# Designs tried in a protein design chat: VH-VL binders against q80uz0r647to840. Part 28

Target 1, 194 residues: q80uz0r647to840
Amino acid sequence: RALVIAQELLSSEKAYVQMLQHLSLDFHGAVLRALENVEQEGREPLAQEELRQGLRELPAICDLHQGILESLEQRLGDCGEGQPQVADIFLAREQEFEHHAAHILQFDRYLGLLAESCLLSPRLATTVREFEQSSQGGGQSMKHRMLRVVQRLFQYQVLLTDYLNNLCPDSAEYDNTQSALTLISKVTDRANES
Below, E stands for the ipSAE of ESMFold2; O stands for the ipSAE of OpenDDE; V2 stands for 0.75 times the mean of E and O plus 0.25 times the DockQ between their complexes.

## First folded at step 14 (VH-VL; framework fv_rovalpituzumab)

Design f1 (at its last look DockQ between E and O 0.73; V2 from the best seeds 0.60)
Fold by OpenDDE, look of step 14:
Structure f1 (fold): chain C 194 residues (1-194), chain A 124 residues (1-124), chain B 107 residues (1-107)
Amino acid sequence: as target 1 above (194 residues)
Amino acid sequence: QVQLVQSGAEVKKPGASVKVSCKASGYTFTSYAMNWVRQAPGQGLEWMGWINTDTGRPTYADDFKGRVTMTTDTSTSTAYMELRSLRSDDTAVYYCARETWYYDSGFYWYFDLWGQGTLVTVSS
Amino acid sequence: EIVMTQSPATLSVSPGERATLSCKASQSVDSYVVWYQQKPGQAPRLLIYGASTRATGIPARFSGSGSGTEFTLTISSLQSEDFAVYYCQQDNYYPLTFGQGTKLEIK
């Protein structure tokens, strides 16, 4: 049962990473290009810089989850029918989850700044629209896509809890999973406060 | 006056093509995306696709891919929609619609300006 | 694609009365719903966007509500010019899709 849950974790991570890649690579690039036009016109340079700073969290988050995915693939590929070890994958990346914290705290501001920039640049507005309709994103709104980044942490809580409930309480993996849940909870608590 | 004016009614044979124009006036043409929506007689509305009026990049609904071409002429502030390989079920009023947005913790898009419509009749 | 289902197909209401039109999405579209009014021989006219924001120039008797999968257009006191077909449209997923329409007719 624990293995089955771990496999679900892996499969969902793969789908999530694909979404993140599209968000990080395609959207980020497109928006930055559009912002260059705004800057050339000398419009709201400080706001643009803040927006750029917000955008930088997306690649960082993408990198985090790419690493998680790779580790999950390796661990589940190696364990066969045995007890998987996946909790330490999260624990080893505790610092990287600060990017999620930043995203949680700033994504409203980010979207606001993006909207302000769109008012100044119709090109940016259409860029946003084009991104929203992309097949890789499932056609979901920008807001929903940004929220999905946060929601993934809550999914971790659910999955890891189920995973925990199917582990031997005397196992090292049990203890590590508890630690991982604590780590994720620290980040999600910020989400709940926002 | 802000308006979209479309070309006149068309009668076509099956297998033919039709090109509908939509001329914008009263606003900056390249600042708003243009959508195309059709309506069969007595039926509802069907979204066909949209075009970025700044870049000229179109995006089509899957049902029309391969048969539709959307273009713009920025010098005349005109959008065009060409539908090829016409069938009887393509008989409809075709609308161009300007798309805009507002922000409220998210981007909400809507069609705030419509052309008067162009009836395209496909009959043998 | 997201299926938008409007009900009823036809609504008969007397002038001065309240009209309530329903629009249901096959899955959640958050608040990304737009309402249009269409009179015979005319193009659709924007009424409500973002599920509840009234467009400029639209009378206060028109209001939109709802989120997720359930949406409502309400006309508090019907005027003679309000008898028309009303369409809801979701803007959360591509392709953009419309409801089949509700015909509001005079009772």
Scores: ipSAE 0.582, ipTM 0.835, lowest interface PAE 1.0, mean pLDDT 92
Fold by ESMFold2, look of step 14:
Structure f1 (fold): chain C 194 residues (1-194), chain A 124 residues (1-124), chain B 107 residues (1-107)
Amino acid sequence: as target 1 above (194 residues)
Amino acid sequence: QVQLVQSGAEVKKPGASVKVSCKASGYTFTSYAMNWVRQAPGQGLEWMGWINTDTGRPTYADDFKGRVTMTTDTSTSTAYMELRSLRSDDTAVYYCARETWYYDSGFYWYFDLWGQGTLVTVSS
Amino acid sequence: EIVMTQSPATLSVSPGERATLSCKASQSVDSYVVWYQQKPGQAPRLLIYGASTRATGIPARFSGSGSGTEFTLTISSLQSEDFAVYYCQQDNYYPLTFGQGTKLEIK
């Protein structure tokens, strides 16, 4: 029962990493290429650099989840029919979840900076639109793509709660799963307040 | 005078192709995307795709992929839409439409300027 | 593909009265809805974007509301020039899709 939930965590993590790779390649790369315009187009260099710096959270989040996926594949590939141990995968990466916190707190500001850049350089706006429409299977607005990044954390809360309910309360994995839920909840509380 | 002026009406046989032009004036052509929308007689609007007028890169609606080509000529501020292998159900008015945007906690895109339309009639 | 369903297909009202036009999306499009007006023999005209924001030059009697899957265009005091076909359009998902239209007629 616990193993089934852990396998769902793995399969859904694979799908999430694929989404992050697509978003990071499409959004991050397209905006940076558009900002490499040497002409400056009436923009202040400081505002442009703030935008560049802020958008680097997406590749960092992608790297975090690639590590989580690799660890899940190892643990569940070796686990067989025994009780799984996956909660420490999240606990080992507590510092790296700060990239999610930064994204939650700042993505709306950085979208606003992008919009200001588009006002100063209208051709950048068509580049943003091209990115929004690049996804096969039903493209989405830029704002909703940014929100999908944080939706995974709420999914973790659901999956890890179900996982916890199927563990022996005396086990170390039970305690670790409670700690992982606390870690994830700290990050998602910022989304609820934004 | 900000406007989009399209080429004149055309009558075609099934199997032929048609190329509709859309000339922009009064604004910077490469600063705004150009969309193509058609309307069969007595029916609603159908989006066909758009072109990035700065790069010339098009995006086509799935129903038209393989039959449509969208291009631009930036030296004349003109967008083009070519539809090949025409059928009788391609009879419609074809519109070009300029896309713009507004930001308020997200990007909102809409068509603020439309061409007068080009009637293409396909009959045997 | 997102289906936009407009109702009614035809709405007959008298000048000076209020008209309420409905548009429903097959799945959530948040507030990414645009309304257009089209008179016979003319190109569409932008009315509302972002579900509720009037385009420049559009009279205050036009208002839009809604989010998610249900959207409404209201014309609070109909003028003779308001009798036309009205289209909603979503822009939250590729491809962009239009409703089938609501024809507003003089009663």
Scores: ipSAE 0.543, ipTM 0.795, lowest interface PAE 1.7, mean pLDDT 86
ESMFold2 (binder alone), look of step 14: mean pLDDT 92; pTM 0.935

Design f2 (at its last look DockQ between E and O 0.88; V2 from the best seeds 0.00; counts 0 for: sugar tag NYS L92, pae E 2.1 > 2)
Fold by ESMFold2, look of step 14:
Structure f2 (fold): chain C 194 residues (1-194), chain A 124 residues (1-124), chain B 107 residues (1-107)
Amino acid sequence: as target 1 above (194 residues)
Amino acid sequence: QVQLVQSGAEVKKPGASVKVSCKASGYTFTSYAMNWVRQAPGQGLEWMGWINTDTGRPTYADDFKGRVTMTTDTSTSTAYMELRSLRSDDTAVYYCARETWYYDSGFYWYFDLWGQGTLVTVSS
Amino acid sequence: EIVMTQSPATLSVSPGERATLSCKASQSVDSYVVWYQQKPGQAPRLLIYGASTRATGIPARFSGSGSGTEFTLTISSLQSEDFAVYYCQQDNYSPWTFGQGTKLEIK
């Protein structure tokens, strides 16, 4: 049962990485290019720089999860009959999960800065609308897509809890899974307190 | 003086095409998306799609994909909607509607300005 | 796509009374609901966006409320010009969808 849950973690991570790639590489790049046009006109460069800096969290989150996906593929692609070992994949990346914490704390502010930039650049507003209506990602609002970045962490809590309940309690994987749950919970607690 | 003025009523036979125009005045045409919405007699509203007036890139509702073409002419501040292969159930008033946004913890999009409507009657 | 269901289909009310119009979404649309008014022979007019924010020039007797799947348009102290058809629309999920309308008519 543990292996089935680990395979579900892998398959859902593939879907999540695809969503992150669209958000962090395609939309983020389009926004940055539109902001360069505004910067060439000499508008409010301090506010634009703050937005640019904040948007860098999305590529960093994408990089984190690409690494997680690669590691899951290596661990679960080798042997489907053995006991899985995946919890250390998360523990090895503890520092990188701080990008999620930064996103949770700041994404409302960065959406507000994006909205201010849309007043200065009609092309940027239209970019937001086109991204919201794209078939990739289900045609949902920008706010919803930003919240979906956080939602994965709650999915990890569900999956890792179910995984833990199907492990031998005296195994190293059991202990590591408890530690991974603690790591994820610390990050998600900021979503509840923000 | 901010307004959308549409072309006049059309009578068409099944299989024909119709092209409805929507001329904007009193605002910057390329700053707002243009939507098309239709209303069959005595019925509700049905969204057909929208066009980015800055780039000319349209997005069509699935029910109309393959039969509709939306275009703009930025030099005249005019949007166009062409519906092909007309059927009798395409009889409706066709509206253009300007889309704008408001930000309050998220983007809210709504149609704040509507054309007067163009009646298209399809009968054999 | 998200289905918006309005009720009642027709509401008969006397001037000076209160009208309450309902709109239900087939799944959560948060607060992404817009209300329009349409009088005979006219284009729709924007009333409310964001479920509860009145558009510029809309009288205070119009109010909107709700979130998730349940939304309400309330018109207090009805005036003669308020007898029209009212549509709700969701703008959270593409494609944008409208309710079938509620006709508010004089009792």
Scores: ipSAE 0.476, ipTM 0.754, lowest interface PAE 2.1, mean pLDDT 86
Fold by OpenDDE, look of step 14:
Parts: structure tokens; sequence; C-alpha cells
Structure f2 (fold): chain C 194 residues (1-194), chain A 124 residues (1-124), chain B 107 residues (1-107)
């Protein structure tokens, strides 16, 4: 049962990473290009810089989850029918989850700044729309895509809790999973406060 | 006055093509995306696609991919929609619609300006 | 694609009365719903966007509400010019899809 849950974790991570890649690579790039035009016109340089700073969290989050995915693939590939070890994958990346914290705290501001920039640049507005219509993103609105980044942490809580409930309480993996849940909870608590 | 003016009614044979024009006036043409929506007689509205009026890049609904081409002429502030390989079920009023947005913790898009429509009749 | 289902197909209401039009999405579209009015021989006219924001120039008797999968257009006191077909549209998932329409007719 624990293995089955771990496999669900892996499969969902793969889908999530694909979404993040599209968000990080395509959207990020397109928006930055559009912002260059705004800057050339000398419009709202400080706001643009703040927006750029917010955008930088997306690649960082993408990198984090790419690493998680790779580790999950390796661990689940190696365990066969035995007890998987996946909790330490999260624990080893505690610092990287600060990017999620930043995203949680800043994504409203980020979207606001993006909207302000769109008012200045119709090109940027249409860029946003094009991204929303992209097949890789399922055609979801920008807001929903940004929320999915946060929602993944809550999914971790659910999955890891279920995973925990199917582990031997005397196992090292049990203890590590508890620690991982604590780590994720620290980040999601910020989401709940926002 | 802000308006979209479309070309006149068309009668076509099956297998033919039709090109509908939509001329914008009263606003900056390249600042708003242009959508195309059709309506069969007595039926609802069907989104066909849109075009980025700044870049000229179109995006088509899957049902029309391969048969539709959307273009713009920025010098005349005109959008065009060409539908090929016409069949009887393509008989409809075709609308161009300007798309804009507002922000309220999210980007909400809507069609705030419509052309008067162009009736395209496909009959043998 | 998201299916938008409007009900009823036809609504008969007397002038001065309240009209309530329903729009249901096959899955959650958050608040990304637009309402249009269409009179015979005319193009659709924007009424409400973002589920509840009234467009410029639209009378106060028109209001939109709802989120997720359930949406409502309300006309508080029907005027003679309000008898028309009303369409809801979702703009959360491409392709953008419309409801089949509700015909509001005079009782």
Amino acid sequence: as target 1 above (194 residues)
Amino acid sequence: QVQLVQSGAEVKKPGASVKVSCKASGYTFTSYAMNWVRQAPGQGLEWMGWINTDTGRPTYADDFKGRVTMTTDTSTSTAYMELRSLRSDDTAVYYCARETWYYDSGFYWYFDLWGQGTLVTVSS
Amino acid sequence: EIVMTQSPATLSVSPGERATLSCKASQSVDSYVVWYQQKPGQAPRLLIYGASTRATGIPARFSGSGSGTEFTLTISSLQSEDFAVYYCQQDNYSPWTFGQGTKLEIK
C-alpha cells in the first residue's frame, strides 16, 4: 500500500513538473521579452523590476520539483517490491522550499504587477492570453496556474499523510515522513495565512 | 465612434471558400485581440478562434484547424477570416468580436465590441 | 471542452417581474463567466463579465452571481427591451464555450 501511494506521488509529480516547465520556460520567457518593450519606453521601471523578481521564483520552483521528480524516479525504480524511501527527498531540499514560501506570499502581488504592466503594454496582455490558451497548460487562466503551484504542497500533505499511515511506525521512513510533513506544513501554513 | 464593420453577406457553393472582413475604427486596432464567433440559424454561439492584432499570430479552435485562416491588415485596421472547404453546416452569421480584459485578482476576458455579423450561406 | 448548460431554454415573464437565468458549467470555471444579450437580427451585447461585474452602460437591474459551476443572471424588473436571448460564456478553459441560450419572452 505504501508503494502504491509512492507511485501516485511519482505520477502526479511528473504531471506537475510538466506544468511547471511550461510556466517557467514559456511564460517566463514570453513575459520577459514583452517587458523589454515596456522598459524601452521608460515606463514604470521600478514596478517592472519587482515583477521580474517575482518571475524568478518560477524557474527556482521548477528546478526544485525537477529534482524531486528525478529522485522519486530513481528511488521507486530501485526499490522493486520493497519499502520505498522517498521522505528524505523532501528533507534534503528544505531550503529550496523557501521559493514556494516566496511564491505564496508574493503571487497576488506578482499578478497585480503583471496586470499593471499589461495596462502599459497591450503586447504583454496578449502574451498572457496566448499562454492561457496554450495546450500544455490545459487552457487554464493564469490565476489558476499560479494557484496550482501552491496547491501542490497541499497535495504533498495529503499524499505523505496517506503514505505515513501505511508505514511501519518503527521504521526510519516513518520518522522521516513525519519530518517531511512538518517541513511541508511550515510552508503551507504561510499559504493559509495569505 | 468605436465600432467594427463587417463585409456583406455571402452565398457560396459547397467546397468553396469565403473571406469575411472586419474593419475596426475609433480605437487602436493593435491593442485588442480580435475573435471570431459564428452562429448557425436558430442556434447558439460558437467560438472559432482569435488573432493577436499586434503580432498577427492566430489561434484556432480545434474544430476549424486546417480550414480557417485569420489575418490582419494593420494599415487599414482590418481583420479577416477565411473559411475553406465550405459545407452546408457552415451556414451561419459570422461575427468579429474585440476582446479585452479587466483584473480583479485575476485576468477576466470578455468580448466588449461586436461587428454587425456577416451571413454566409452555403448551398448547392 | 467545458460544456455550459443554460436553463430554462425559454423563460416567460411579465414586464416588471424578476427573471432568473441559470448557467451551469460541466466543471468549475471559477468566476470566469460572461453574459451576453442578443436581440433578433443583432450581434450579442456584453452584459456581465467576471461572473458579477456589470459592463459599462448596462442598467443596474442586470446582475450576475455565482462561482465554480453554478451561475445566475438576474433581471430585477423586466423592461420591454429586455426580452431577448441570453448567453453565458466561460473564459477559463480554451476553447471558449457558450451556453445554448435562454430565450426570455413576454408572458
Scores: ipSAE 0.741, ipTM 0.875, lowest interface PAE 0.7, mean pLDDT 93
ESMFold2 (binder alone), look of step 14: mean pLDDT 90; pTM 0.911

Design f3 (at its last look DockQ between E and O 0.66; V2 from the best seeds 0.66)
Fold by OpenDDE, look of step 14:
Structure f3 (fold): chain C 194 residues (1-194), chain A 124 residues (1-124), chain B 107 residues (1-107)
Amino acid sequence: as target 1 above (194 residues)
Amino acid sequence: QVQLVQSGAEVKKPGASVKVSCKASGYTFTSYTMNWVRQAPGQGLEWMGWINTDTGRPYYADDFKGRVTMTTDTSTSTAYMELRSLRSDDTAVYYCARETWYYDSGFYWYFDLWGQGTLVTVSS
Amino acid sequence: EIVMTQSPATLSVSPGERATLSCKASQSVDSYVVWYQQKPGQAPRLLIYGASTRATGIPARFSGSGSGTEFTLTISSLQSEDFAVYYCQQDNYWPLTFGQGTKLEIK
């Protein structure tokens, strides 16, 4: 059963990474291009820069999860019907999860800045709408798509908890999974405080 | 005055095409996306698609892909919707609708300005 | 696509009374709901956007509420000009979809 849960983790990670790639590559890129036009007009350069910096978290988060996905694929591909080793995948990337923390803490600010920029640039507003139009991400609003980044951490909590409950308590994987859950919880706690 | 003025009623045969125009005035045409919505007689509203009035890039509902073409002429602030291969169930009033947004912890979009509608009748 | 279901199909109310119109989404659309009013022979008119924000020029007697899958348009005291068809629309998913409408008629 632990293996089945691990497979679910992998499957959901694949879908999540695809969504992140769309955010990181398409949305991020499009917004940056539109922001360049705003800057050329000399409007609110500092605010634009702050937005730009905030949006940089998206590629970083995408890279994080891409790495997680690759590791999951490798580990689950190698274990066959045996006990998978997946908890350390998260533990090894503890520092990278700080990008999630940053995203969570600045989420409302970034969206606000984006909105302000859209007021200055109808082109940017349309860029946002076009992104929402894209089939990638389920066609949901920008806010919901951005929130999915945060929601994935809560999904980790659920999945890893279920995974934990199906492990031998005397196993190293059990201990590591507990540690991984602690790691994720530290990040999600920031989300709850925001 | 801010308004959208559409072309007049059309009567078409099945298999024909119709092109409806929507002229915008009183505002910056390229600052707002334009949507098309139709309404069959006695029925509800059906979204057809929208067009980026700045770039001219259209986005169509799946039900109309292949049969509809949306275009704009920025010089005249006019949006166009062409529907091809007309059939009887295409009989409807077709509306252009300006789309805008507001922000409240998220981007909300809505149609704040409508054309007067164009009746397209498809009959043998 | 998201199905928006309005109820009732027809609502008969007397002038001066309160009218409550319901709109249900087949799945959560958060607060991305717009309400329109349409009178015979006219284009729809924007009433409420973002589920609860009244559009400019719309009388205070109109109010919108709800989130997720359940939404309500309320007219606190019906005026003669309020008898029309009302449509809800979701703006959270593509394609954009409308409810089938509620006809508000005079009792």
Scores: ipSAE 0.781, ipTM 0.912, lowest interface PAE 0.7, mean pLDDT 93
Fold by ESMFold2, look of step 14:
Structure f3 (fold): chain C 194 residues (1-194), chain A 124 residues (1-124), chain B 107 residues (1-107)
Amino acid sequence: as target 1 above (194 residues)
Amino acid sequence: QVQLVQSGAEVKKPGASVKVSCKASGYTFTSYTMNWVRQAPGQGLEWMGWINTDTGRPYYADDFKGRVTMTTDTSTSTAYMELRSLRSDDTAVYYCARETWYYDSGFYWYFDLWGQGTLVTVSS
Amino acid sequence: EIVMTQSPATLSVSPGERATLSCKASQSVDSYVVWYQQKPGQAPRLLIYGASTRATGIPARFSGSGSGTEFTLTISSLQSEDFAVYYCQQDNYWPLTFGQGTKLEIK
């Protein structure tokens, strides 16, 4: 049923936010500290600044999803037996999803910039490795971790489609869910256009 | 010459500890991670963990957590692995291995330099 | 923990012929696979990283291929110095894990 799917959306959002917090705290912070500690000899200052700016997308995506999680907890925590209403949570945050679009378009370039910085600073390379391999049972490559950030959008498409199929077609929530799916698809399609 | 030179073979009794050294030369010690891998007689390779040689922070495989300590001495470019509470199935050749990387649309890591190995024999 | 399963356990091949060694991962490891050669009494030697890239100094007769869960090391013209044990290793998931090895014997 729709309510079960909405509760799955909530529980999976909690797990996703935890992953984002780990990525934003451990990786983002460690890279910035390593960049500050590097003694620079003729390295391009603009590339270093571009990398710093690009890494800011991860905390912004984390903040977006913290807001979504808080709203989901409020909506589903208040009522357990009625028709759920969650689609407007996504619609209210349409512009904030631009951080995902930016990540989709740029993460490969930012990984390349990170690799170039690692050639100039071996300490940064060991920081990348430490992040990849420090987590028990969950360590994965940096590229894979960057892709996991985007994967949630495709999971939303699956969950919201299943949710839609279990709603009354005459309901406002049905219409809002269609609009939310359109919003998510617009973000994922942005990568295909540029 | 770029190399890793390990300490000599050791014979230990069950319950004892062993500390294997791995001296790096010909490269900047703190620029690469150091890994430890063991190989029991007639068996395959088993990864034990690694140490960040710049910070000294180690990361242990679960099977060894609680019994192993990995350390470094940056002034001598030497890594150490100590295994405590030895038992007969700890008999193995212990290798240190330097890890490096290559970028091609992602980071690819591999062990490009190995020590000669240290045989540790545990018997009553 | 990812299990890397190598087959066959032992492969007997005549010099000059092709040897094909297989490695299967219990889950997708993308292309994060490394191959090592180990001769008797020696430390392992890096052959291939990234599933298909030969390390510096490795002869062209060695080649690697595969992605996901299935990987292959091929020696196109086997020479006497190629008898050894070959290990695959994955690096897509912590902890790093090795296959159990394939012993290549000269027929």
Scores: ipSAE 0.584, ipTM 0.810, lowest interface PAE 1.5, mean pLDDT 87
ESMFold2 (binder alone), look of step 14: mean pLDDT 90; pTM 0.915
ESMFold2, look of step 15: ipSAE 0.565; ipTM 0.820
ESMFold2 (binder alone), look of step 15: mean pLDDT 91; pTM 0.920
OpenDDE, look of step 15: ipSAE 0.760; ipTM 0.905

Design f4 (at its last look DockQ between E and O 0.87; V2 from the best seeds 0.67)
Fold by ESMFold2, look of step 14:
Structure f4 (fold): chain C 194 residues (1-194), chain A 124 residues (1-124), chain B 107 residues (1-107)
Amino acid sequence: as target 1 above (194 residues)
Amino acid sequence: QVQLVQSGAEVKKPGASVKVSCKASGYTFTSYAMNWVRQAPGQGLEWMGWINTDTGRPTYADDFKGRVTMTTDTSTSTAYMELRSLRSDDTAVYYCARETWYYDEGFYWYFDLWGQGTLVTVSS
Amino acid sequence: EIVMTQSPATLSVSPGERATLSCKASQSVDSYVVWYQQKPGQAPRLLIYGASTRATGIPARFSGSGSGTEFTLTISSLQSEDFAVYYCQQDDYWPLTFGQGTKLEIK
């Protein structure tokens, strides 16, 4: 039953990485392109500079989760027999989770900075709208997309809890899964406070 | 005065095309998206698509892909919607609508300015 | 795509009374709902956006409420000019979609 839950973790990670790739390629690129177009008006508002800096973290977040996906695929590839071992994938990336969790928690602030930039540069607003309406981006509001980015952390918490409950308590994987849950819970506690 | 003024009523035969114009005045045309919505007699509103007035890039509702073309002329602040291969059930009032937004913990989009509508009648 | 279902199709109410118009989304659209009023021979008029925020120039007797899948437009103390067709519209998911309308008419 542990293996079934680990397979669910893999399949849901695939879906999440696909969503992040569209956000990282479409949103990040479109906003930066629009900001470059208005930069030619001289002194640039500080909000636009802060937004540009914040958006540069999106590729790094996408790279983190692509790495998680690749590791899950290696551990759970087809035709394998044996006990699943996936908890260390998260533990190996503890530092990245803490840094990227902090940046994920700033998405609401980035959305506010984007809105302020749109007030100063209304052409940027139509770029945001174009991204929200793109079929590759899922055609969903920006607020909802930012919530989906953070909601994955809560999904990890649910999946790893179910996984833990189906492991032998004396196994190393049980102990590692408890540690991974502690890591994820620390991150989600900070996300919930924002 | 901020307004959208559309071209006059059209009578067309089946198989023809129609091109409706929507001229904006009183605001910066390229700062707001333009949407097209139609309404058949006695029926509700049907969204057809929108155009990014800054880039000229349109997005069409699936039911109209292949038959509709949306364009702009920024020098005259005018949006256009062309519907081809007309059928009698394309008889409707066609509206242009300016889209704007408000931010409060998220972007809220809505149509704050509408053209007066253009009746297109398709009959033999 | 999201189906917006309005009820009732026709609502008959006396002037001075309160009207309550319902709009149901086929799945959650958060608060991304807009209400429009349309009188015969006229273009639609913006009433409410964000489910509950009254547009500029709209009288205080109009109010919107709801989130998720259930939305309500309430018109207190109906005036003669309020008898029209009312449309709800969602914009959380592309493509944006309108409800079929509720006709508010004099009882």
Scores: ipSAE 0.555, ipTM 0.800, lowest interface PAE 1.7, mean pLDDT 85
Fold by OpenDDE, look of step 14:
Structure f4 (fold): chain C 194 residues (1-194), chain A 124 residues (1-124), chain B 107 residues (1-107)
Amino acid sequence: as target 1 above (194 residues)
Amino acid sequence: QVQLVQSGAEVKKPGASVKVSCKASGYTFTSYAMNWVRQAPGQGLEWMGWINTDTGRPTYADDFKGRVTMTTDTSTSTAYMELRSLRSDDTAVYYCARETWYYDEGFYWYFDLWGQGTLVTVSS
Amino acid sequence: EIVMTQSPATLSVSPGERATLSCKASQSVDSYVVWYQQKPGQAPRLLIYGASTRATGIPARFSGSGSGTEFTLTISSLQSEDFAVYYCQQDDYWPLTFGQGTKLEIK
């Protein structure tokens, strides 16, 4: 049963990473290009820079989860029908989850700045719309796509909890999973406060 | 005055093509995306696609892919919609609609300006 | 695609009375719903966007509410010019989709 849950974790991570890649590569890139045009016009340079800095979290988060995915694939591929080891994948990346914290804390700010920039640049507005139209993200609104980044952490809580409930309490993996849950909870608590 | 003015009614045979124009005035044409929506007689509204009026890049609804072409002429602030291989069920009023947005903890998009519509009748 | 279902198909109401039109989405579309009014021989007219924001120039008697899958357009006191067909539209998912419309007629 624990293995089945781990496999669900892996499968959902694959889908999530694909979404993140689209955000990181396509959206991020397109927005930056559009912002360059706005900057050349000398409009709101400080606000634009803040937006640019905020958007940098997307590639970082993408990198984090790509690493998680790779590790999950390796661990689940190697364990066969035995007990998988997946909790340490999260624990080893504790510092990287600070990008999620930053994303959570600045989410509304970033969207607001993006909107302000769109007011200044119809091109940027259309860029946002085109990105929303893309099928890779399910064709959903920008807000929802960015929220999915935060929602993934809550999914981790659910999945890892289920995973924990199917582990032997005397196992090292059990203890590590508890630690991983604590780690994720620290990040999600920031989401709840926002 | 801000408005969209469309070309006149068309009568076509099955298999023919029709090109409807939509001329914008009173605003910056390239600052707003243009959508096309049709309405069969006595029926509801059907979204056909949209075009980025700045770049000229169109996006079509799946049901119309391969048969529809959307274009713009920025010099005349005019959007065009061509529908090919016409069928009887293509008989409808075709609308161009300007799309804009407002932000309230999210980007909400809507059609705030419509053309008067162009009736296209497809009959043998 | 998201299916928008409006009800009732036809609503008969007397002038001065309240009209309530329903729009249901096949799945959650958050607040990404737009309402349009269409009179015979005319193009649709924007009424509400973002589920509850009234467009410029739209009388205060028009109001929109709802989120997720359930949305409502309310006309508090019907005027003679309000008898028309009303459409809801979702703009959260591509392709954009409209409800089948509710005909508001005079009782």
Scores: ipSAE 0.769, ipTM 0.892, lowest interface PAE 0.7, mean pLDDT 93
ESMFold2 (binder alone), look of step 14: mean pLDDT 91; pTM 0.926
ESMFold2, look of step 15: ipSAE 0.550; ipTM 0.779
ESMFold2 (binder alone), look of step 15: mean pLDDT 91; pTM 0.927
OpenDDE, look of step 15: ipSAE 0.648; ipTM 0.844

